# Designs tried in a protein design chat: VH-VL binders against q9yfq1. Part 4

Target 1, 117 residues: q9yfq1
Amino acid sequence: MLPVNPRDLEKMMRRLGIKVEQLSADEARIVLGSGETMVFRSPTVIVMRAKGQPPMVYLVGDYTVEKPREETAAEITEEDVALVAEQAGVSMEEARKALEESGGDIAEAILRLKGEE

## First folded at step 24 (VH-VL)

Design aa3
Fold by OpenDDE, look of step 24:
Structure aa3 (fold): chain C 117 residues (1-117), chain A 123 residues (1-123), chain B 108 residues (1-108)
Amino acid sequence: as target 1 above (117 residues)
Amino acid sequence: QLQLQESGPGLVKPSETLSLTCTVSGGSISSSSYYWGWIRQPPGKGLEWIGSIYHSGSTYYNPSLKSRVTISVDTSKNQFSLKLSSVTAADTAVYYCARHERRYGWYKAFDIWGQGTLVTVSS
Amino acid sequence: SYVLTQPPSVSVAPGQTARITCGGDDIGDEYVHWYQQPPGQAPVVVVYDDSDRPSGIPERFSGSNSGNTATLTISRVEAGDEAVYYCQVWDDYDKHYVFGGGTKLTVL
C-alpha cells in the first residue's frame, strides 16, 4: 500500500523511476460506460508518470454514483401539438409525431418539420 | 509538409513592445497533441525558451520573462503570436517559432522550427 | 532553477567519436533532447527522448541518459558535423523548458 507520507512515497517511487505528483482537486468526475457518473468531492489526486508508459492517476476519497437523468418525457399537450402544427404548417398528426421524437421540445419539433420541407 | 514562418518588424525601439507572428502552413494549429512555442537566441549566445501555447489558449511562460510576455493563438488564421513588452538591448535576438508535442504528461522536443527572424532593439 | 551544464567546446578529428555531455541533477529521470545548430541556421533535433533518433538523422548520432549525465555520441565524425549542440529538458518543478549552454563541436 501507499505510504501515508507523500515525501516517502515520492522517494520510493523515484527509486523505481516513477515521478509522483500530488494534486488537490475540488471535484473529479468519471463517466462510466454504463452511463453512470462517479463523483468525487475534494479528492486527493496522485499522478504517477514513468518514461515510456502512460500516466496512472489515483483518486483518493469518497465518491457517489449518479444515474443518468431519466429524460422525463415532457407531457405533450394538445396545445403544444396545435402550436407546432400551426408554426410548421403540418397536420396535427405530423406535429404530434415530431414532438414525440423531440421529447416534447417545441422548438426542436418545429425545426425538424421545417427541415423536411 | 508542416512549415512555420516568423514575421514582424526587425527593429524595435527601447521600451516598446516587440510583436511577432508565426504562420503555420501544411497542417492545422488545432492538432490535439501539439503546443506552439517561441525560442530566442541572442547573437553569439545560447537558446532560451520564451513560452508555449496550446490551441485552446493555455500558455506556459519562462518565469524570467513571464511579466513581459504574452503569447496568443488565432486558430482561424492558423497563427500564433508573441508580444514582449518593455524591450531593451538585451532582447535583441533571433526569434524562432517551433512546435513541440505533449504526450503522456511529458513535454517533448521541438521537432519543427521556423527559419528565425532577427529582432534588433535600438534607438 | 534547474540548470543544464555542457562543456563549451569539444574537438575531434575526422572519423573519430565525439561525446558531448549534459549534466543536471537527476537528469536521468527526465527526457533529454539534443539539437544540432549549424552556423546561421535554425536548430534541428538529432536525438530526442534520451536515445530516439528522428527520421533522416544518421545512425552515427546516438544518445544516452542516466544518473546526472546525458551524453550525445557522434561516431565517425564528419566535417559537416561541426556545429553547436544543445541539450534540453522540461523542468516539471518550474514548468519551463531548459536548454544547456551549448557545446561547439570542432572537427580538426
Scores: ipSAE 0.508, ipTM 0.780, lowest interface PAE 1.1, mean pLDDT 93
Fold by OpenDDE, fold request of step 25:
Structure aa3 (fold): chain C 117 residues (1-117), chain A 123 residues (1-123), chain B 108 residues (1-108)
Amino acid sequence: as target 1 above (117 residues)
Amino acid sequence: QLQLQESGPGLVKPSETLSLTCTVSGGSISSSSYYWGWIRQPPGKGLEWIGSIYHSGSTYYNPSLKSRVTISVDTSKNQFSLKLSSVTAADTAVYYCARHERRYGWYKAFDIWGQGTLVTVSS
Amino acid sequence: SYVLTQPPSVSVAPGQTARITCGGDDIGDEYVHWYQQPPGQAPVVVVYDDSDRPSGIPERFSGSNSGNTATLTISRVEAGDEAVYYCQVWDDYDKHYVFGGGTKLTVL
């Protein structure tokens, strides 16, 4: 996969004080700041380590980019809002906001309001 | 400050299982950068690494002892343990628990040690 | 398996410099750690990562590592330095820690 003989690469890097380890992985995922995920199938993983420095990891292989899963916002009913409001001891407006932020998850909304999350 | 203390029986019969526990105090065993290891030293001899465990349960063992060694961790008790099966007189040693870091892919020195506990294998 | 070789003993007069070597194939590529073990006591790190010194360890203790030899140097040796010293590395191949055989430092 690499144009250079792995042994030659290791030797070369060794001269630079870098230890090289080549590993095989079934899959590698990189979650990007954009929210997208790079997915490598069966990549070669090259770990380069030097004393006193953070290691460098190279993923060698083809990859796909997956977009964040769009969550369908659950319909928030007045009953849900009332339930959250009652359980968390907050106003209907606060409860609604918490539910919206929690994607309609009642339990999560309650936890948020109670400061447990 | 972080302290390690070994505990367990000081006498084990041949063919039985040596069991020791290391209690960590003054800090959490669930530190992200540290492993928890066992090292032994037969009387008048050198040091031998037995194995190490990460708080997640991931272990490394000395290849020469791997078949007989089990190291476990109990994060709720802030302890980790050693089991060495099928012991013989050759397993008589002072057993130390110790901590070592992994940083930037390097396994580092054992920076904190217990006092050690003598375990004698005898009938 | 990876082997670390230390001299079994080193003798030095008080005030002099002791050098304890640790031999290993391409040991310079590995971090070497040194432990001091006084009689009846647990080992203590005196030098780690080739040449770094823990807090509380005197500056008299220093380390170097290159090629096939790591060296622990103890300058101005004192009677209290009498102990067994061990070098140690992590072997990436076998994935285990390796200790040297230990060097008994005698202060004459």
Scores: ipSAE 0.655, ipTM 0.850, lowest interface PAE 0.8, mean pLDDT 93
Fold by ESMFold2, fold request of step 25:
Structure aa3 (fold): chain C 117 residues (1-117), chain A 123 residues (1-123), chain B 108 residues (1-108)
Amino acid sequence: as target 1 above (117 residues)
Amino acid sequence: QLQLQESGPGLVKPSETLSLTCTVSGGSISSSSYYWGWIRQPPGKGLEWIGSIYHSGSTYYNPSLKSRVTISVDTSKNQFSLKLSSVTAADTAVYYCARHERRYGWYKAFDIWGQGTLVTVSS
Amino acid sequence: SYVLTQPPSVSVAPGQTARITCGGDDIGDEYVHWYQQPPGQAPVVVVYDDSDRPSGIPERFSGSNSGNTATLTISRVEAGDEAVYYCQVWDDYDKHYVFGGGTKLTVL
């Protein structure tokens, strides 16, 4: 991805009759046809306008991809509980509770029991 | 039918703060499409935009006045206000409030105006 | 520091066509708005976005904009059209509304 210098872009576009405006944005989200979402945190947002044309929006920044919010809660198996208990050095009851609080995520449950965030 | 009405003192002493309120009736100041502006006209002279405000509180000011101007909005009263500090005789003018749209980054015309109020700055 | 230039006055006989110009560098790249201000009254927009009329404005008011000149045209001028007319744009570079100096239309 090439970096964009808004000032240099504005000067080039001005010669073509294109108006350039930078917007302040905390977040931008693009919901894809797959249901995934591209999430840009604190992006540079540049709107380009010309008479007779719809505006164009240029997003500059890194992004992450989020899966659709509907996730099946992971089923917690006795094998998962035993693995967490062994790796974290805790009882089966403690391991089960940590797994429940972590939505079935074994790695997160272990880290939580070891005192990491 | 949406209407705008300016109110406030017609006489302000030099160095004081000019303070005006525009009351919006027949419609909501919280409309997502519209900005609310102040424009002034010295007697016998042309129009000068002072600034505009969106109902969220976001403001745009004329660069020549920006250091002295504050525009605010009170959505619960359906009003927006102008304060212009450190006034001189040069600030004597008819002050209008007016509505304009911003669509896709294009600033549109002032389509609804108040009747205007004369503010005289006099020692 | 974008500047809009209007002639200070235009005179026209009743029933004739008045043309009021608004000059600006590359004004054809901007949307131009026109306001009528009768004496002692608030301005009223008569043409916006170069050539569109608000509801209630007669079709004899029209506008055009290309190159360095926008023009307000008033056909079949009536005595009631006597007013000062202002053109206006938004200056994207200095981020403010710019008005022309106004043109007083006199109906002879």
Scores: ipSAE 0.241, ipTM 0.677, lowest interface PAE 3.3, mean pLDDT 88
Fold by ESMFold2, fold request of step 25:
Order: structure tokens, then sequence, then C-alpha cells
Structure aa3 (fold): chain C 117 residues (1-117), chain A 123 residues (1-123), chain B 108 residues (1-108)
């Protein structure tokens, strides 16, 4: 986030033909390619537009970084694997893989193995 | 195939409130990309933008009319409306509703217009 | 507030080129839109964003915008082009749409 000198920025914007709009926001989130998310609480949102240029959006304020909220695999027991294998009519290895892909959800794993989603 | 249709009384007495409704058909008023506006044209004269509304209820008004104008939206009926208070003979005009898009942070042209309705202010 | 100035009328012979101007301070920094309005009818946008044409508008309609002047150009003018033409911008400082006063195009 860059420090902003309002007087100098205002003069620069006017001389450059740049239009500025300030928006109210309760939250802003930037989902990064890493899976992390930058979370801004009550930021100032400034949209800057110039003819012939893509609009620019400034988020001004403090933020935190959240780790990816990817679902982690639930603890998968051998009893769960055996149940899925029996219900779906597959090997223990196939049942285990389906459970891992389903986050430990027995019903979903069975449905995946039967070719349904 | 989106169409706009103005409706409302064609005659209004001086000092009363002019009230019009625009019905949107062939599309949704709740689109995130469009604003809904009112423009008027006195007979034989030019066009004057009155104001525009977003489906959330956010409004922009012509500064010269702001003290007398209210625009509202009813998304359940796919309609938006105009009220202009304290009218005089100078408010006699054809009133149009129209749509415009906001893209890349710019307000775009009015790309779809209603047919217009003449409102006469007369004793 | 921001003012757009158009000549009241322009006359051209059929088959010739009409140029309709729209003057405004630093109008080249704005996107200019042009509307055609035959008498008794609603306006129809014929050029938007200075020089783009909506679907269904003939290629003989074109526009330009630089400095303090935007221009609507109609080549090979036909009798059916007789109308009033309005230019229009969005004034972001005062947050309102501004129309020019209109130019009546007369053919013949």
Amino acid sequence: as target 1 above (117 residues)
Amino acid sequence: QLQLQESGPGLVKPSETLSLTCTVSGGSISSSSYYWGWIRQPPGKGLEWIGSIYHSGSTYYNPSLKSRVTISVDTSKNQFSLKLSSVTAADTAVYYCARHERRYGWYKAFDIWGQGTLVTVSS
Amino acid sequence: SYVLTQPPSVSVAPGQTARITCGGDDIGDEYVHWYQQPPGQAPVVVVYDDSDRPSGIPERFSGSNSGNTATLTISRVEAGDEAVYYCQVWDDYDKHYVFGGGTKLTVL
C-alpha cells in the first residue's frame, strides 16, 4: 500500500485527465495464485479512470493474510474404507482413494465410485 | 429484445407532482451492469437528463433538478419510476426512460430508449 | 456545469459528406456519444465511445474526438438521414449526463 498525499495526488489527477471515485466497502478480498487471501476490513476503495486506459483500483487500509481454506482430509479409518468397499463393490484401495478425494464423506465416496456426482 | 415502456398521467396541474413509471420487458432490471435513467425533451427543444438509478436503489440526479426529483426502483415488478415535484409549465416535455451500461468505470451511452410519453403541465 | 456546443443546423446535398461538430473544453478527454432523432421519435445511438458503431448502424456513420472538438461524419448522405443529432458525454465532476443542443441535418 502506498502513502497518499491528497493534495499532490488531486493536482496530478486533474492535470492528467484522471477521474477518481471513492467507494464505500465493508470488506475486500484478493485471492492470490498461491491460494492465500488478502483480507481488508473497512478499506477505502478508490477507482481511478483515464480515457484509453484500464481502470485502476486502489485498496487502502490494513489487511491480514489467510491461508488457503482448502478442506483437509478427514481422518479415514480402515472401518470406513471397508464400508465403502462393501457398499460400492470395489477394492479396498479404490475405496480409500475415493474417501480421500471426498474428504472422508462415506456417502459421497460411494456415489463417486458408482459413477455419479 | 429488451424494451422500455413509459406509463403515467399525461396531464399534471401546476405545483403538483409528476409521476411516471417505466416497465422493463425482455430482460431484468436487476442486472449488475446497467443503470436506468430518465431523460426529458420539451416540445421542439433538446434533451435533458433527469437522473439514473441502479437496481440497488442508488441514484444520480441532474444538479439542476435534484431538489425536486425522486427516482425509485421496484425490482419485483421490473419497474423504475420518476417523481418530479412542484411542476410548472417549464416541465412540459416528452419524458423518456432509457438504459445505460457502466463498463471499465465509465458511464456508457443510452443504448435502449422507451417510446416517450408527453406530459403537459396545465391548469 | 459542463457545456456541449453544437451548430443549430447543417445542410448537405445528397451523396455528399456531412460533418456535425460538438465543442467542449477538453472534450477529447471524454467518451462522446451521438444520437439520431427523427421528428416525433425516440433518439437512437449511432456512434458511441467517440467512434464505435452499434450493430445495425451503417458504416457511413463515423466519429472522431480530439482536443476541444468531437465530430460525427455521415458519408454518402441520404434523404433518410434528415434528423436532429445530439452529442453527449458523462460529466464525472458533477456526476451527470450532458447533451449538446442538437444539430438539424437537412438533405437537399
Scores: ipSAE 0.147, ipTM 0.646, lowest interface PAE 4.2, mean pLDDT 86
Fold by ESMFold2, fold request of step 25:
Structure aa3 (fold): chain C 117 residues (1-117), chain A 123 residues (1-123), chain B 108 residues (1-108)
Amino acid sequence: as target 1 above (117 residues)
Amino acid sequence: QLQLQESGPGLVKPSETLSLTCTVSGGSISSSSYYWGWIRQPPGKGLEWIGSIYHSGSTYYNPSLKSRVTISVDTSKNQFSLKLSSVTAADTAVYYCARHERRYGWYKAFDIWGQGTLVTVSS
Amino acid sequence: SYVLTQPPSVSVAPGQTARITCGGDDIGDEYVHWYQQPPGQAPVVVVYDDSDRPSGIPERFSGSNSGNTATLTISRVEAGDEAVYYCQVWDDYDKHYVFGGGTKLTVL
């Protein structure tokens, strides 16, 4: 017989050496390679762990897909500037300028500063 | 390197609150991967985990002590603290602070320990 | 409540191999950590995640874990290895760290 009681399922998984943890989440977001984002509202989040196996995270629930957010120069924050300055080993002024020239793209700004042509 | 040092009164009266502070030096208590714990050892006896705290304030407590324990963190002072209420002679122990990591849901070993401080509960 | 059982003492001659056991129901499903506590000192982790050694711990310290028993093995035992050794797991069911009662290693 298949258990339908949540606590009986946990006990069954424990006998198999599988540790199950359910998390409360208000939202989960998966940023896809296309730049689109899957947005889950109040999903059930289940983490399964066993020795010798990669941990698995299961998201259960409905989701919507948001288009990529458009980037503008107005999105450059002091936090972004600090990150670029630290990663590239340059001043805050140099980092800000590189970010502005890169349209707010942190990775591009860092690559430009690290001596890419 | 990163070091932990316990401080606080070494003598506490029965029924009062035991209060200790652990100072973190050589590193930040706000590191995203680490939890900060308290472990105690009565003289001549074994080790007992009391609880742990994450720098956000999230706590985990030993169920056998949970009703009497409060662990807190002050990130601006790079410190975390233990309060154990309603103490008795059974709470006499060496108290250690220690660091551990949590990765992928696994709670890791205590890899850095303080030197420990003896707290005696006596009238 | 999950219980870890260790023998209270183990005696071994210098240069020989000491084996310290830690018993627990299905302990092989848990990661076991081992601590050395010399007299009057704080514990120091010597083996973690069953069999890994921290930097600075001699290779003669090793660990294994399967079924209901984890074992700390100390090869070529020296007088300086005299200490109490504790095993430890995290109990996911009761959500707390559990220590064994400790094993006093005596080097004759």
Scores: ipSAE 0.241, ipTM 0.686, lowest interface PAE 3.4, mean pLDDT 88

Design aa3
Fold by OpenDDE, fold request of step 25:
Structure aa3 (fold): chain C 117 residues (1-117), chain A 123 residues (1-123), chain B 108 residues (1-108)
Amino acid sequence: as target 1 above (117 residues)
Amino acid sequence: QLQLQESGPGLVKPSETLSLTCTVSGGSISSSSYYWGWIRQPPGKGLEWIGSIYHSGSTYYNPSLKSRVTISVDTSKNQFSLKLSSVTAADTAVYYCARHERRYGWYKAFDIWGQGTLVTVSS
Amino acid sequence: SYVLTQPPSVSVAPGQTARITCGGDDIGDEYVHWYQQPPGQAPVVVVYDDSDRPSGIPERFSGSNSGNTATLTISRVEAGDEAVYYCQVWDDYDKHYVFGGGTKLTVL
């Protein structure tokens, strides 16, 4: 993928005090600040490390950008509220609030309520 | 102050499994930067790294011992353990637990050690 | 497998400088750590990351690493410095820690 022989690259980088490691990955995902996700399929991963410096990771390959799942504001149903209330051992009002804060995600709402204990 | 202490039987019979536990005190084993390792030293010989574990359960083992070694972590007890199966007299050693950091992809020195515990393999 | 080579012993008179070498292929590309182990005691880091010194370790202890050789230098050697010293690296290829064979420092 790189025009340079990996062995030669490694040797060159070593002269610069940089260790190069090439890895294979099935998938790589980068969640961007925009909420979008870059998805690499079967990328080559190149890790460059130098003493006293943060490593640099290169993903080599084609990628797609996935838009954030429009969290359809799942209509919080009374059934959902009841389920969260029962599972978390809280009042219906507390459960409703947790569901609203979690965008209707039942599992997340339960975790929030249980984490507050 | 973070301290490590080894515990377990000092005598193991050949072919049995050596089992040791390291108790961490004065700090959490769930630190994001640290690994927890085992090192052994046969009498009158040098140091040999056995393996290390991250609090998530990710492990690295010495290739020469990998087939016989299992390291585990119990975050609830702030402990990690070593199991070495099919022991022989060659496994007689002082066993140390120790901590090492991983930073920027570099595996660092063992900066905190237990006092070590002698395990003798004898019939 | 990656091998670290240390001299089995080094002898120095009090007040003199001891140098303990650790040989390894391209060891200069790796972080080298040094441990002091007095008789009957657990090892203690005396130099880490080639040349850094932990708090509490005297400035008499220093380290260097380049090419194929790392060196632990102990200046103004004292009787209390008598111990076995080990060098150590992480081998990225085999993904394991490697210790040197140890060097016994004798203070004459």
Scores: ipSAE 0.615, ipTM 0.816, lowest interface PAE 0.8, mean pLDDT 93

